# Ledger of designs, part 15: VH-VL binders against Coenzyme F420 hydrogenase subunit delta (frhD)

Target 1, 183 residues: Coenzyme F420 hydrogenase subunit delta (frhD), of Methanocaldococcus jannaschii (q60339)
Amino acid sequence: MNETMKAEIESQDDELFDLTPSYLKKEIMVLACGNILFADDGFSVHVIEKLNKILTDKEKQKIALVDAGAGAPQQVLTLIDENSKTKKIIVVDVIDWGIKPGEIKIIEKDELPNPKYHRLDSHDWPLAPLLREVAEKYNIEVKVVGCQAKYISEPDVYIGLSEEVEKAVDKAVEIILRELRGD
Short names: E, the ipSAE of ESMFold2; O, the ipSAE of OpenDDE; V2, 0.75 times the mean of E and O plus 0.25 times the DockQ between their complexes.

## First folded at step 10 (VH-VL; framework fv_ifabotuzumab)

Design g1 (from f3 with heavy chain G31Y; at its last read DockQ between E and O 0.76; V2 from the best seeds 0.77)
Fold by ESMFold2, fold request of step 16:
Structure g1 (fold): chain C 183 residues (1-183), chain A 121 residues (1-121), chain B 107 residues (1-107)
Amino acid sequence: as target 1 above (183 residues)
Amino acid sequence: QVQLVQSGAEVKKPGASVKVSCKASGYTFTYYYMHWVRQAPGQGLEWMGDINPRSGGTNYDEKFQGRVTMTRDTSISTAYMELSRLRSDDTAVYYCARGYYRLWSGYMDVWGQGTTVTVSS
Amino acid sequence: DIQMTQSPSFLSASVGDRVTITCRASQGISSYLAWYQQKPEKAPKRLIYAASSLQSGVPSRFSGSGSGTEFTLTISSLQPEDFATYYCQQWNSYPYTFGQGTKLEIK
């Protein structure tokens, strides 16, 4: 095979191996964390399932709904770089803030923890300080929509939300829709 | 139900190492950060570092960087803290404590009973 | 590092008294603060987290308040079992740090 043909094959191979995650090609990410098998720990999954039904196909061209589960949400953020299209991240999770079950707390970027000595690409950070570091580095808007859980059944399987947290799903969806639609 | 049970007291000479174990039960070990905190006689609490048991990633206080190693064995739900090149001022009670996971790791809701380490001059 | 300074370091009080312990952070920590109680020869126990949230099973005479750099633990009516050392701890940023402690003794 001649040198020119080899060079063109290598160029085409580079195009065919674009492995950039699709969620990084959209301007807005809604990141759901938690496990639907552990009672209220499934709150965020219910939120994005409702958003998926409500958002139009046009809106979904700009909005990524990402279900990261309990195990990988840091990895989702670690892949953000200067070439990512991300302009806003909304994290949806349960919290333990000691407020009434089902109550929603909204945390803005400058209210997030900010560990002084952590490198950006460490997977040993909790999600909140990592979110802040990524958002500050790339000038990304952030909002955490946290719901006080009543019952997290881990390690036991229990499918279903408590009454209070189930009602909070609709409230969280409305809050997020206002953020996504600007109204 | 949630319990952290630590290994027994140890007496060490200066220059030696100590490895303290912390066995977790009653919860999913990999769901929560594990912290290590020590307390010298008559002194306050001193955070040493933590480990994410799922990833094995660690965060150490600068005071202990280079001397402390925190590890875990997820198959037996056990965390370990090893402190090397012991000095007499490392004499303390060493605690493991369960933190939180996902959004933040701080505030320690369950503590082990403590392990007394004595470093005799 | 964020330095946590408690005041007072030592406090003598009688059963039934109202007790206030203050914790100051060297920089803003929002509400990322916890309070611990430690009795002699025992492990610490969490009393308060998120600055003001009472740990389950902790008596309601304990309360926490504050945000930013100034925080207060209050015991509204001191009981015999409350004589202990109290620590604040920030969990805003690594390294996590404790206050130097407040030893509460019977007058």
Scores: ipSAE 0.682, ipTM 0.836, lowest interface PAE 1.4, mean pLDDT 88
Fold by OpenDDE, last read:
Structure g1 (fold): chain C 183 residues (1-183), chain A 121 residues (1-121), chain B 107 residues (1-107)
Amino acid sequence: as target 1 above (183 residues)
Amino acid sequence: QVQLVQSGAEVKKPGASVKVSCKASGYTFTYYYMHWVRQAPGQGLEWMGDINPRSGGTNYDEKFQGRVTMTRDTSISTAYMELSRLRSDDTAVYYCARGYYRLWSGYMDVWGQGTTVTVSS
Amino acid sequence: DIQMTQSPSFLSASVGDRVTITCRASQGISSYLAWYQQKPEKAPKRLIYAASSLQSGVPSRFSGSGSGTEFTLTISSLQPEDFATYYCQQWNSYPYTFGQGTKLEIK
C-alpha cells in the first residue's frame, strides 16, 4: 500500500471517526429553542431565520445557527465535549418570567440555575442548569436571550407570533448581533 | 382548562409499595415537567422529584433515591409515582404538580388534588 | 441542599393589616423563588414566581420582592380569605426545597 493510499485511508478514517457535529466545529453557537406550531413558542425560530439572512458568509464560518426545536436543546448540549470548538453559546427561547409580553430578558451564566449534584444527562436536567454545567466544564461563554411570551397555543396548533413577541424578534436580533460582532 | 387528577386514597402496610397516578388534561403532557411533592400531617411541603414526560428522565431527591420511581404513560397523559419499602413516616398527602418547560422546571403552577397515603401496621 | 427559612412560623393579624413574610435561603438563588398559599385540606396554590411575578388571577394585594438570599411576601391589606399557610420554594438548585411555612391566623 503506497504512502498516498495510506494517507487517504488515514484522512478518510479521520473523517469517519470525527463524530463532532458540524455546528460544534464553529466557535459560536446560537441555539434556538421552541416550536413554530405553538404561536409565541416559535419566537426563536423567527430570530434565527432573520439572523441567517443578515449574517455574512464570513460570519457564518464561525457562527452556527441551530434550531433545536422544543425538545432537543438538551441533546445538543450533551454532545459538547473536549473536541468541540464551541467557545460561546447563545440560547434563544420564550420564557414565562412574569414580565411584559415581548420583553427581552438576558440571563448570564452566573444567573443560571445550578444543580447541587452533577449529572450531565439530557433526559433529566432542564436546559438552563445543563447550560451552566457545560459552560463551566468546558469554559464556554453562555447567555440566554429570553422573550416573555404572550400566548403559547399548545396543545392547539397556531402558526404566528403575538404582536408583542413579533416586535421583540427584531430587538432580539439586534441584541444577538451586537453580541456576535463584539459591539 | 389545565387539570391534574390524582388517584384515590391508599392504605398500606409497612414494607409495601404504593403507586399514585396523576392524569393531566388541557395541555400538552410532554411539554412540561411533572413534580411530586408530599406533605405529612401537620407538616410542610417536601419535594420528592420531577420527571420530564417527553424523555422519561427523572430527578429525585436523594432522600428517596432507591425507593421512588417516577414514570409516565404519554398515551394517556398520566404520570405515576411509586414509593416502595413504605414506612410509617411515609404517611402523607402526595401531590403531583406541573412545572415549567425547557429552561427550568422549578415553579409549579397547577396542582393535583392530592392523594392520601396512610402507612399503618 | 439549599435550606429555606421562613419567618415568622406563625403570624396573627387582622383584616386590613399589612403583613410581611420573609424567606431566607442558605445560599444565593438569584430570583428563582416561588410563593404558595395553602388552605386546610387543599392543594397549594402558586401566588408568586420568579421572586416578584404575580400569578395570573391572584389579587394585586399580594406582592413578592427580593433576590439572592432574602425574599419577602407582602399582603398589603389582609382579606378574610387570606388566612392560610404560606410557603416559599427555591427552584435554583436540585433538590428543590420549601420553607417550613408560615401560618397566618386571624387575631
Scores: ipSAE 0.883, ipTM 0.925, lowest interface PAE 0.6, mean pLDDT 93
ESMFold2, look of step 10: ipSAE 0.628; ipTM 0.825
ESMFold2 (binder alone), look of step 10: mean pLDDT 93; pTM 0.957
OpenDDE, look of step 10: ipSAE 0.705; ipTM 0.876
ESMFold2, look of step 12: ipSAE 0.631; ipTM 0.824
ESMFold2 (binder alone), look of step 12: mean pLDDT 93; pTM 0.956
OpenDDE, look of step 12: ipSAE 0.704; ipTM 0.877
ESMFold2, fold request of step 16: ipSAE 0.640, 0.612; ipTM 0.826, 0.816
ESMFold2 (binder alone), fold request of step 16: mean pLDDT 93, 94, 94; pTM 0.957, 0.958, 0.958
OpenDDE, fold request of step 16: ipSAE 0.866, 0.876, 0.808; ipTM 0.916, 0.920, 0.900
ESMFold2, look of step 17: ipSAE 0.619; ipTM 0.819
ESMFold2 (binder alone), look of step 17: mean pLDDT 94; pTM 0.957
OpenDDE, look of step 17: ipSAE 0.685; ipTM 0.871
ESMFold2, last read: ipSAE 0.647, 0.648, 0.666; ipTM 0.831, 0.829, 0.833
ESMFold2 (binder alone), last read: mean pLDDT 94, 93, 94; pTM 0.958, 0.956, 0.958
OpenDDE, last read: ipSAE 0.863, 0.797; ipTM 0.915, 0.898

Design g2 (from f3 with light chain Y96R; at its last look DockQ between E and O 0.49; V2 from the best seeds 0.00; counts 0 for: pae E 3.9 > 2)
Fold by ESMFold2, look of step 10:
Formats: structure tokens, C-alpha cells, sequence
Structure g2 (fold): chain C 183 residues (1-183), chain A 121 residues (1-121), chain B 107 residues (1-107)
């Protein structure tokens, strides 16, 4: 099992012999995709960090904040099965949609691509079709909160968000909080 | 900055195989899908498949299933496409093209210069 | 497989004209459509992704619109360098599929 998770994930012991990753024991997952090292690609990490400070301990019993980075988001999704408690996944990422930098686009489950015809090879699929497949298979609600990036520095390391994307962090947090709190 | 450089033109006989290389530079090779697209003389673009260079996992168009093999060598940032049991209608220009693997993968932003493969005899 | 049908296959126009090329998908593809420009003896170049998102460095006279099954590429005032073949491509589903192409000619 490769279940390495970053520092903003809260661990709570439920049962001694239960090997299920802690994020699958909570009803809501906020999945951050991106790499803090590459300028605006760090957007989702800043969103998760701020949510971690704002959510109450009671809310964190039901909400997993998962920092999957650039390397693990498919792996996080492939561990979901019929025994997982997940009812809702909110994905946070930058997008390249040609809208104004810092603008936020919400994408619903039915708007995600669905590669219906490659069932046996799903672990290597692009993230969006995989997200849709997993969500449909296990009847999970999905929203994607995407922020138009201005600058992604890969392969060069640059820590820090553009001004426009930095301002979008608070907007995304507000959108996600309304979603988490039933608004 | 970002560049895809393909191997040179090939002339092959029917029944042979061809292996085209595509060397990437100026970006993190394992962060993007690599697509292969061909174009027969005077015809449109035909997607053949893609590869996730991090995992090596592939998706092929069913038309090429069983004849195409896409691989990569991450140590030299190079993708490969091999097409076997060549026919005269495989004569085409073969392109590699980069695509993003995250949410918005599937469109191709940087293309190689193309490799002409001629199947004759 | 999702079939992509472009119209027209050939289009003659003059410099300064407004041109519209259409692309229809056999199934809904949301906004997962790209447009490419290809000049003779050259690799294709992406113009539009996500149906309406203009690639950086592409002139603003190019625009894309549409969602679901019907999409358009518009060139608002043709320039001499715009005479090329244009392809739409869906990336909603595997396999990825292209339209047959639209060759845009002078006259």
C-alpha cells in the first residue's frame, strides 16, 4: 500500500486492525492536486492550508484534507472502494481554460471526460476521467474548483503564487466552505 | 525552450517494423502524456495512442491494437512508437505531441517535427 | 468512438473576410474540444483548447465557441498567414479523434 499523505491530513485512530487510509474513513474529501515548487501550481496547497486553519475539529471529523501533490492524485482515487466512507470529493487544482488569471471555474461530475472503453487500464488514465469513473462507480458527488493559472514555472523551482492566483485562494476557500457547509 | 525532436525518415518494406523516437527537452518529461498522431499523404490527422511516461501505461486506438507499441526511456527523456506488420497504407508522417496528464489532458500543445515513414515494395 | 465532422471541407475566402468553420461531435463532449492549424509541410499548431480558450500567442482574431456537440472556429478578419488547414479534435473520450479538416484557401 502506498498511502503517503502530506502534513495537513489529520490522523484519528478508529480501530487497531483497520488498514484503511484515514481519508477514506471520512465522508468528504478535499483533494489538492499540484506542486508548491512551481509557482501557481501551488494554488491547491495554499487552499488546503487555509481550510485546515478554518475548519473546526468537529468538521474535520467528516472532512479529509488531502494533499496529493503532482505525484499521487490517481493513487489516492484508486484506493476508493465499496467500503470507503467517501460521499463527496472536491478537487482543487489550477486550470488552463484561457479565462482571466485568478478566475475560478467550477466543473461538475457530468462535465468531466469519461473514457468508458478502457476499463482494465484505469489506474493509468488521466485524472479527470479517472475521477469521473470512480465517482460514478461508487455514487460519489464531485466538484472541481479550478483556478486559471497565470504562471507555472516547471521545470524551474519558484515558490510563490502570482498576485492574481494568490487572491483567488480566498475565493476558492469561500466556495469550498459553502459547499462543505451545505450552501 | 520546450522541444520534441524526432528520428529521421524511414523506408520500409511491407511486413517490417518501424520504431520512431521522440526526444523531449525543456520540461519535466514525466509530467506530461506523449501522444502519437499520423498523417497519410494528402489526408487528415489520425490519433494512434498515448503513453504516460511516469508509469509507462498506454492507451491505443483499437485500429492499431496488436500492431503498435509505445514505450519510453525516462533516463534520456525519450518516447518511442513501434508499428509492426507494416502495410503500404501505413505510409505517413508520424508525429509525437505532448499533452498534460492532470485534469485537462488529451489536447496536444507541443508537436515534434514529424517522421516520414514510407512503406514500399 | 466519437466521430468529429467538420464543415466545410474547403472554404475559399479573401483577406479581411470573416470565416466560420463548424465541427460536430457524434456524442456530447462538453467543452473538451481543441482546434489546430496546420500549414503545408509543418506540424499542427494548437489554436484553441477547451472549446473557447485561446492559446497564448494566437491572435485575438481567432475565437472558438460551442459546447456539447456543436462547435465553431471563427476568424474575424482573415490575414494572409491564416490560409491553412484547420482541424478540430475531441479529448473527452478515448480514442482521441480529429475532424476531417477544413482547407482554407485564398479566393
Amino acid sequence: as target 1 above (183 residues)
Amino acid sequence: QVQLVQSGAEVKKPGASVKVSCKASGYTFTGYYMHWVRQAPGQGLEWMGDINPRSGGTNYDEKFQGRVTMTRDTSISTAYMELSRLRSDDTAVYYCARGYYRLWSGYMDVWGQGTTVTVSS
Amino acid sequence: DIQMTQSPSFLSASVGDRVTITCRASQGISSYLAWYQQKPEKAPKRLIYAASSLQSGVPSRFSGSGSGTEFTLTISSLQPEDFATYYCQQWNSYPRTFGQGTKLEIK
Scores: ipSAE 0.263, ipTM 0.708, lowest interface PAE 3.9, mean pLDDT 85
Fold by OpenDDE, look of step 10:
Structure g2 (fold): chain C 183 residues (1-183), chain A 121 residues (1-121), chain B 107 residues (1-107)
Amino acid sequence: as target 1 above (183 residues)
Amino acid sequence: QVQLVQSGAEVKKPGASVKVSCKASGYTFTGYYMHWVRQAPGQGLEWMGDINPRSGGTNYDEKFQGRVTMTRDTSISTAYMELSRLRSDDTAVYYCARGYYRLWSGYMDVWGQGTTVTVSS
Amino acid sequence: DIQMTQSPSFLSASVGDRVTITCRASQGISSYLAWYQQKPEKAPKRLIYAASSLQSGVPSRFSGSGSGTEFTLTISSLQPEDFATYYCQQWNSYPRTFGQGTKLEIK
């Protein structure tokens, strides 16, 4: 068996299929949580859409805009590992904290709920505890930009934001841009 | 209107199992956690656990670990809580309650009417 | 586990009185606290969430305050229908935990 054949088999460098999602190859992730089908629950989608229009291509090389919908943010977060390039996560979501509709609240990592139970499958974790977990485990900066909803139509489908929340989209965009650009 | 309707009262002997159902209506069943809370006669509220109806993932209080099983049938928007190896001190009213997990707001905004479980020899 | 301690356990008051119930958490829970009212043979009803947010449909005489480890439920002017047992509950951590309850009785 000729030495040349052994060399050819060894040179099949297992192209390690980089299975890392593209959005985890960027330093910053803006994660939109919400569903446009349910009135103000679509707030985050509108924020992401506006950001996408405003951010330059150069900025987008470092910033991932992710629309995770209402049910998939956990799935995105669970894909974060030691190989991820993500250093900062900005979550955009609606909140119901009894403040004025359209009011923006910034929630820091330390204000997130604490997980106590350790589960093998983190897909079942609530969003807040999971955010805290990935933040601490991988030293990721986490901020939540929350907008007080006026109306969430779930389970009824209604496409469109309340006036208050619609106005808040621009405010949120400004806040996030400052955060992204280090202003 | 958001409603949780629980199954009827149960009388069980020690060592038996009880399975309580909670039928949800008026909202997307898989969009909220379902909590189970019990209350012994004359006592306070005790959290037992919760289930994510979407994934089926559960969180149990360690006190009930190994005896409690929370499940759901998404096709009929129904959550179940089964408690095994029943003891007299398991006599209580058992509640299901809807809870948020995404919207950063308070849990347990809607409660079932409760199910009385009596464990007696 | 996060222990929630309510005080007092029992409170006697008259209609029209201002009443205050406190809840202390064994560790910081931010604003992840709710207050519930329970009447005899009825399921609990949420009054306050996120420590200070009034549940829709709850009278304005109810208010909540606090953050971190100290929380307060206040009834500004007690009404006959307010005589009940009140519970605080945290959802900062698992397991979720309730205070032991405060029974508000008529004097």
Scores: ipSAE 0.131, ipTM 0.715, lowest interface PAE 3.7, mean pLDDT 89
ESMFold2 (binder alone), look of step 10: mean pLDDT 94; pTM 0.958

Design g3 (from f3 with light chain Y94W; at its last look DockQ between E and O 0.69; V2 from the best seeds 0.00; counts 0 for: pae E 2.3 > 2)
Fold by OpenDDE, look of step 10:
Structure g3 (fold): chain C 183 residues (1-183), chain A 121 residues (1-121), chain B 107 residues (1-107)
Amino acid sequence: as target 1 above (183 residues)
Amino acid sequence: QVQLVQSGAEVKKPGASVKVSCKASGYTFTGYYMHWVRQAPGQGLEWMGDINPRSGGTNYDEKFQGRVTMTRDTSISTAYMELSRLRSDDTAVYYCARGYYRLWSGYMDVWGQGTTVTVSS
Amino acid sequence: DIQMTQSPSFLSASVGDRVTITCRASQGISSYLAWYQQKPEKAPKRLIYAASSLQSGVPSRFSGSGSGTEFTLTISSLQPEDFATYYCQQWNSWPYTFGQGTKLEIK
């Protein structure tokens, strides 16, 4: 009696470790870019903090507020894949577009750079072309809410916004809220 | 004050290699792309490529693919451009230029003083 | 690659003149255009960025306009120090490309 040891292939239930960050499980991501250590570069941090206070818990179920700092926005975006629930990204950042300090500029996806070729990995790209890439690849709506900086103190540490940019925080919050709420 | 200081003039034979350095000061080196642009005598500006100083990732113009190598040493805030298999038509002034980083890289707001590279037999 | 075509290649003008240099892109580049001034044996100097934004410290007689494929650099009243070569440059797409240049000479 050849006891065929049915090797019970214990189907190791590959517990599909859901490695998807929580902020990519929501439909909308507000991505703050910048560093509070460098004067007006901290604009986005103030915007996202105010948004966090204003948004209801119900709204926060579908809206992720992400503080990516100055160096990690690319890393956040490169984690987006076909399993992400993100359908809309609003980037908040300071810009140097030669407009008046504190002035807000909205940049749409089609206004972002369109590289023909590149040799960099996606995490090495500037944010704009990466945003365009993820928008097109995953059909994500992308907007950049940029505020013209008056002063960025880098590499010197200075905590605090210029008067013009500080006033612009409320304007940006209003703009973003309208965008989030469909007004 | 933001400054880019390049290495001195070079004279090379055809087939040799040249390595130009660009030392950055007055800003966070890893916070901006570094571009390299050359200009042949009496000619226009020609973009060669750029490097992300943080990661070391590079973009080269196809014209220079296989001959150009851009590197950096973050410990001394210095970018390098090496061009190999030099030809007479590589004779030019080579510039490093700082570019914006976070949103896009193409600003080129600060330039080095240039490095003259002469390739002659 | 995006080709940048400047016109004219050469321009003769007098002090006090209004001068205009145009740059055409082979495809749309939005506002991702810069203008540079270069004097002999000197590195280029950025004058305009984002098509119309004046670089800090650049005289107000310089202005840039345009979007998409057509761009213009204007000097409202030419000064002696403005005689130089000017270049446009797109930064919409890799590889970044320059116009062939416009040499502005004294008439």
Scores: ipSAE 0.667, ipTM 0.866, lowest interface PAE 1.0, mean pLDDT 92
Fold by ESMFold2, look of step 10:
Structure g3 (fold): chain C 183 residues (1-183), chain A 121 residues (1-121), chain B 107 residues (1-107)
Amino acid sequence: as target 1 above (183 residues)
Amino acid sequence: QVQLVQSGAEVKKPGASVKVSCKASGYTFTGYYMHWVRQAPGQGLEWMGDINPRSGGTNYDEKFQGRVTMTRDTSISTAYMELSRLRSDDTAVYYCARGYYRLWSGYMDVWGQGTTVTVSS
Amino acid sequence: DIQMTQSPSFLSASVGDRVTITCRASQGISSYLAWYQQKPEKAPKRLIYAASSLQSGVPSRFSGSGSGTEFTLTISSLQPEDFATYYCQQWNSWPYTFGQGTKLEIK
């Protein structure tokens, strides 16, 4: 192979490694956390599945529904930089806040833990302080929609939500739609 | 039944090191942060730091940075805290305590029984 | 670092009394506050988390309230087994910090 061909091949190889995730090209992210295999830990997956059926194709051009799983949500946030299109993040997860199972708690940016008062490696962070740091750095609107879990089965596999958390799925969808549509 | 069982009491001389173990049972070890908290005789509680047992990543209070090392062995569900260059004011009961990490890890729901470390000249 | 200040530092009360312990944070911590009970020679035990949420198995005479910088722990009708030291703890940010403690003795 001649030197001209080698140069063209190497240039094509560089372009083939643009790995910018599509969800960073949309202005709004709904980030689902948790694992559908562990009972109520699957709450957020059910929420985004319903949102996917309800949102119009036009709305989906602006809104990314991201199933990050229990092990990847920090990576989703750490990929955000000054070139990302993200302007709003809604995190959906179960919580332990000691309220009635199936009740929804909304946590705003100013209620999130303040990372300026502790040292963090982003791979080791709990999600809430990481969310606050990213939101402050890039001036992103944030909201956490948390559902009080009744039962999380990890490490045992149990597919299905408790009755209380199942009923909360529609409530969470309604709350998120109001946030996405501005009403 | 969630349980944290710590290693036994230790007596050390100034300048030595101590390594306290904390064996977890009854839950998924890698699903919770492990915190270390100490209490000097007649005094209050003092947070020293924590470890993410999944990754091994740590966060230490600045007061202990450079003297404390927190580790874990996931194959035996055990966390460790090592404190070096001991001084007499390190005499305390040392506790391990767990906290859930996905959204938050800061509240400590289950505590070990404590390990008394005495540093005497 | 967030300083947590408890009041009173110690108190003595009779069985049946209503007891209130306060905890002040040097800066806002939202509702990221827990209360612990520690009996002599025992590890701390969580009573309250998220400022007002009662830990399962804790008697209903215990309650917590507050947000921001001011928090209270209330024992509505003091019992003899409530002799202990009580600590508040913030979990808003690292380093996590505890109040200095309130020692409660039963008359």
Scores: ipSAE 0.512, ipTM 0.784, lowest interface PAE 2.3, mean pLDDT 86
ESMFold2 (binder alone), look of step 10: mean pLDDT 92; pTM 0.942

Design g4 (from f3 with heavy chain Y101F; at its last look DockQ between E and O 0.68; V2 from the best seeds 0.62)
Fold by ESMFold2, look of step 10:
Structure g4 (fold): chain C 183 residues (1-183), chain A 121 residues (1-121), chain B 107 residues (1-107)
Amino acid sequence: as target 1 above (183 residues)
Amino acid sequence: QVQLVQSGAEVKKPGASVKVSCKASGYTFTGYYMHWVRQAPGQGLEWMGDINPRSGGTNYDEKFQGRVTMTRDTSISTAYMELSRLRSDDTAVYYCARGYFRLWSGYMDVWGQGTTVTVSS
Amino acid sequence: DIQMTQSPSFLSASVGDRVTITCRASQGISSYLAWYQQKPEKAPKRLIYAASSLQSGVPSRFSGSGSGTEFTLTISSLQPEDFATYYCQQWNSYPYTFGQGTKLEIK
């Protein structure tokens, strides 16, 4: 660490401030997973972009739209603690479940892998058992909105969704809005 | 083309260690869990553990805890499994296998060719 | 640990037969089950994942069903290339576990 960085850190340590990530200050989280650079792996990003345009300012005071990418979704969940405002998490992702491309599968908390036999002190779990662990520990409502991908271009970069998955974006938005608005 | 290529066969004495390598190609190495599974002659498949190659975090079957170490080198897309204090019933074919990352990891879609480890006096 | 028990352990059948292999989990595993085929001296190959989903390139004569604790792999019309050992595997909870295997041989 250089002396400029050290001085800035010391100044912040002397002040009372809240470093809680903004998404943990809202009651509802829509967590988007995946990488927009890899074709259908960008599904969830398109979903939250449409939600961002549709949600009212009043709704956005209670709903966090979180783009966690391919690499950060576990880290987003591991920051949840007893002081977080989160009451509901909707995870949006592509899945490989062998159903028709563009078909949406909803996974509820009790359908997620049970962490009972997982190492509870490890945070290197796949997202699904971690999500269940967090939801049970903090009494958080959970849904996973999964879309069967047609094509994920990794490692090649290709920006754009397959036709089937593109159509599923509107379906996912509709499902999520219904969930957020109590329809 | 997704491939997992393992190191060659090993012959070891009881009490020694073995380290098997698994080189991945054709995909983003840090995006998927890597599993290790073994198969004794004429026997079934036995899951040993896995590693998250992004973090290096591991999950081991308790039967191997204390004897197994799984590591990786992300710069060369290679996973490693080391088994220590070998005994004759560790004689097996050892496989690496790729699992999915993100929601879940546990179904293994691509397997290495296997590495035969023989432990004899 | 979740124990996976396959039935039968050995099966002798003829080309054209319908073959059913059952896998039972000692605890509920939802749909977190895969089926693998292994031929002698070869690595396993995934046939089925998520209990019923066919792996790309697997012939439609293979099907999987079940949830919770009871699962079935069915080959509707056995072909010569289907003689192999079949394993189920749960991926619900660590440690992941396999069934003991079902060896399918030609009569």
Scores: ipSAE 0.557, ipTM 0.798, lowest interface PAE 1.7, mean pLDDT 87
Fold by OpenDDE, look of step 10:
Structure g4 (fold): chain C 183 residues (1-183), chain A 121 residues (1-121), chain B 107 residues (1-107)
Amino acid sequence: as target 1 above (183 residues)
Amino acid sequence: QVQLVQSGAEVKKPGASVKVSCKASGYTFTGYYMHWVRQAPGQGLEWMGDINPRSGGTNYDEKFQGRVTMTRDTSISTAYMELSRLRSDDTAVYYCARGYFRLWSGYMDVWGQGTTVTVSS
Amino acid sequence: DIQMTQSPSFLSASVGDRVTITCRASQGISSYLAWYQQKPEKAPKRLIYAASSLQSGVPSRFSGSGSGTEFTLTISSLQPEDFATYYCQQWNSYPYTFGQGTKLEIK
């Protein structure tokens, strides 16, 4: 068996299929959480849509806009590993913090809950402790941009934001743009 | 209206198992964590664990690890808590409580009516 | 585990009194604290969440304050229906833990 054939077989095996999602190949990830079907729960979707219109193509080379819906943010975060290029995560979501509807609250990493249980499957964790874990493990800057909801229609389907939350979309966009551009 | 309705009172012997059900209505069952909290007679509240009804993932207090099993049936919006190897000190009222979802689970805003479990020889 | 210590364990007061219950966490829990009211043979009822946010439908005489390790529940003017047991609960870290409770009795 000619030495040349062994070299060809070894070279074909090293096509390491880069299975890393494209959004983890960028330095910054804006992660929208929520469902447009449930009134103000769709806040993040509107924010990310506006950002998509505002950001330049050059900026989008470094910034991933991810719509994770209501149920998939954990799955996105659990895909982050040492090979990910992500250095900053901005989560956009509606919150119930007892503040005024449409009011924006920024939550820093250190203000997120502390995970105490280390399970093999982190998909079961709430997003906040998972964010903190990912931030600390991979040295990723994490911020949550939360908007106080006025009305979440769940389980009834209602497409549309309350007036207060709708007005807050522009505010959130401005806040996030400052974060993205280093202003 | 958001409601949690639990199964009826149980009387068990030591060493037996008990399975309490909690039927949810008035909201999307898979959209909120479900907590289980118990209260022994004349005592305070004790958190046992929670379950993500969407994934089935659970978080148990270590005190109950190996004896407690939390499950759910999404088709009927029902959560279950099974406690095995029952002891007399497991006598308590057991509550299910809805928690917040996505960002954190700690919001226990709606509670079931409680299920009395009595363990006696 | 995070230990939650309430004080006092027992409190006697009269209708109209200002009542304050404190809760101390063994470590910082930010604002991830809730207060519950429980009446005999009833399930707990959430009064306050996020340390100071009043649950919808709860009377304004109830208020919560604090952050980090020290928290307070205040009833500005005690009403007859307020005699009950109160619990604080942290949801910063697993396992979630409750205070031992404060029984508020009529004087």
Scores: ipSAE 0.633, ipTM 0.861, lowest interface PAE 1.1, mean pLDDT 92
ESMFold2 (binder alone), look of step 10: mean pLDDT 94; pTM 0.958

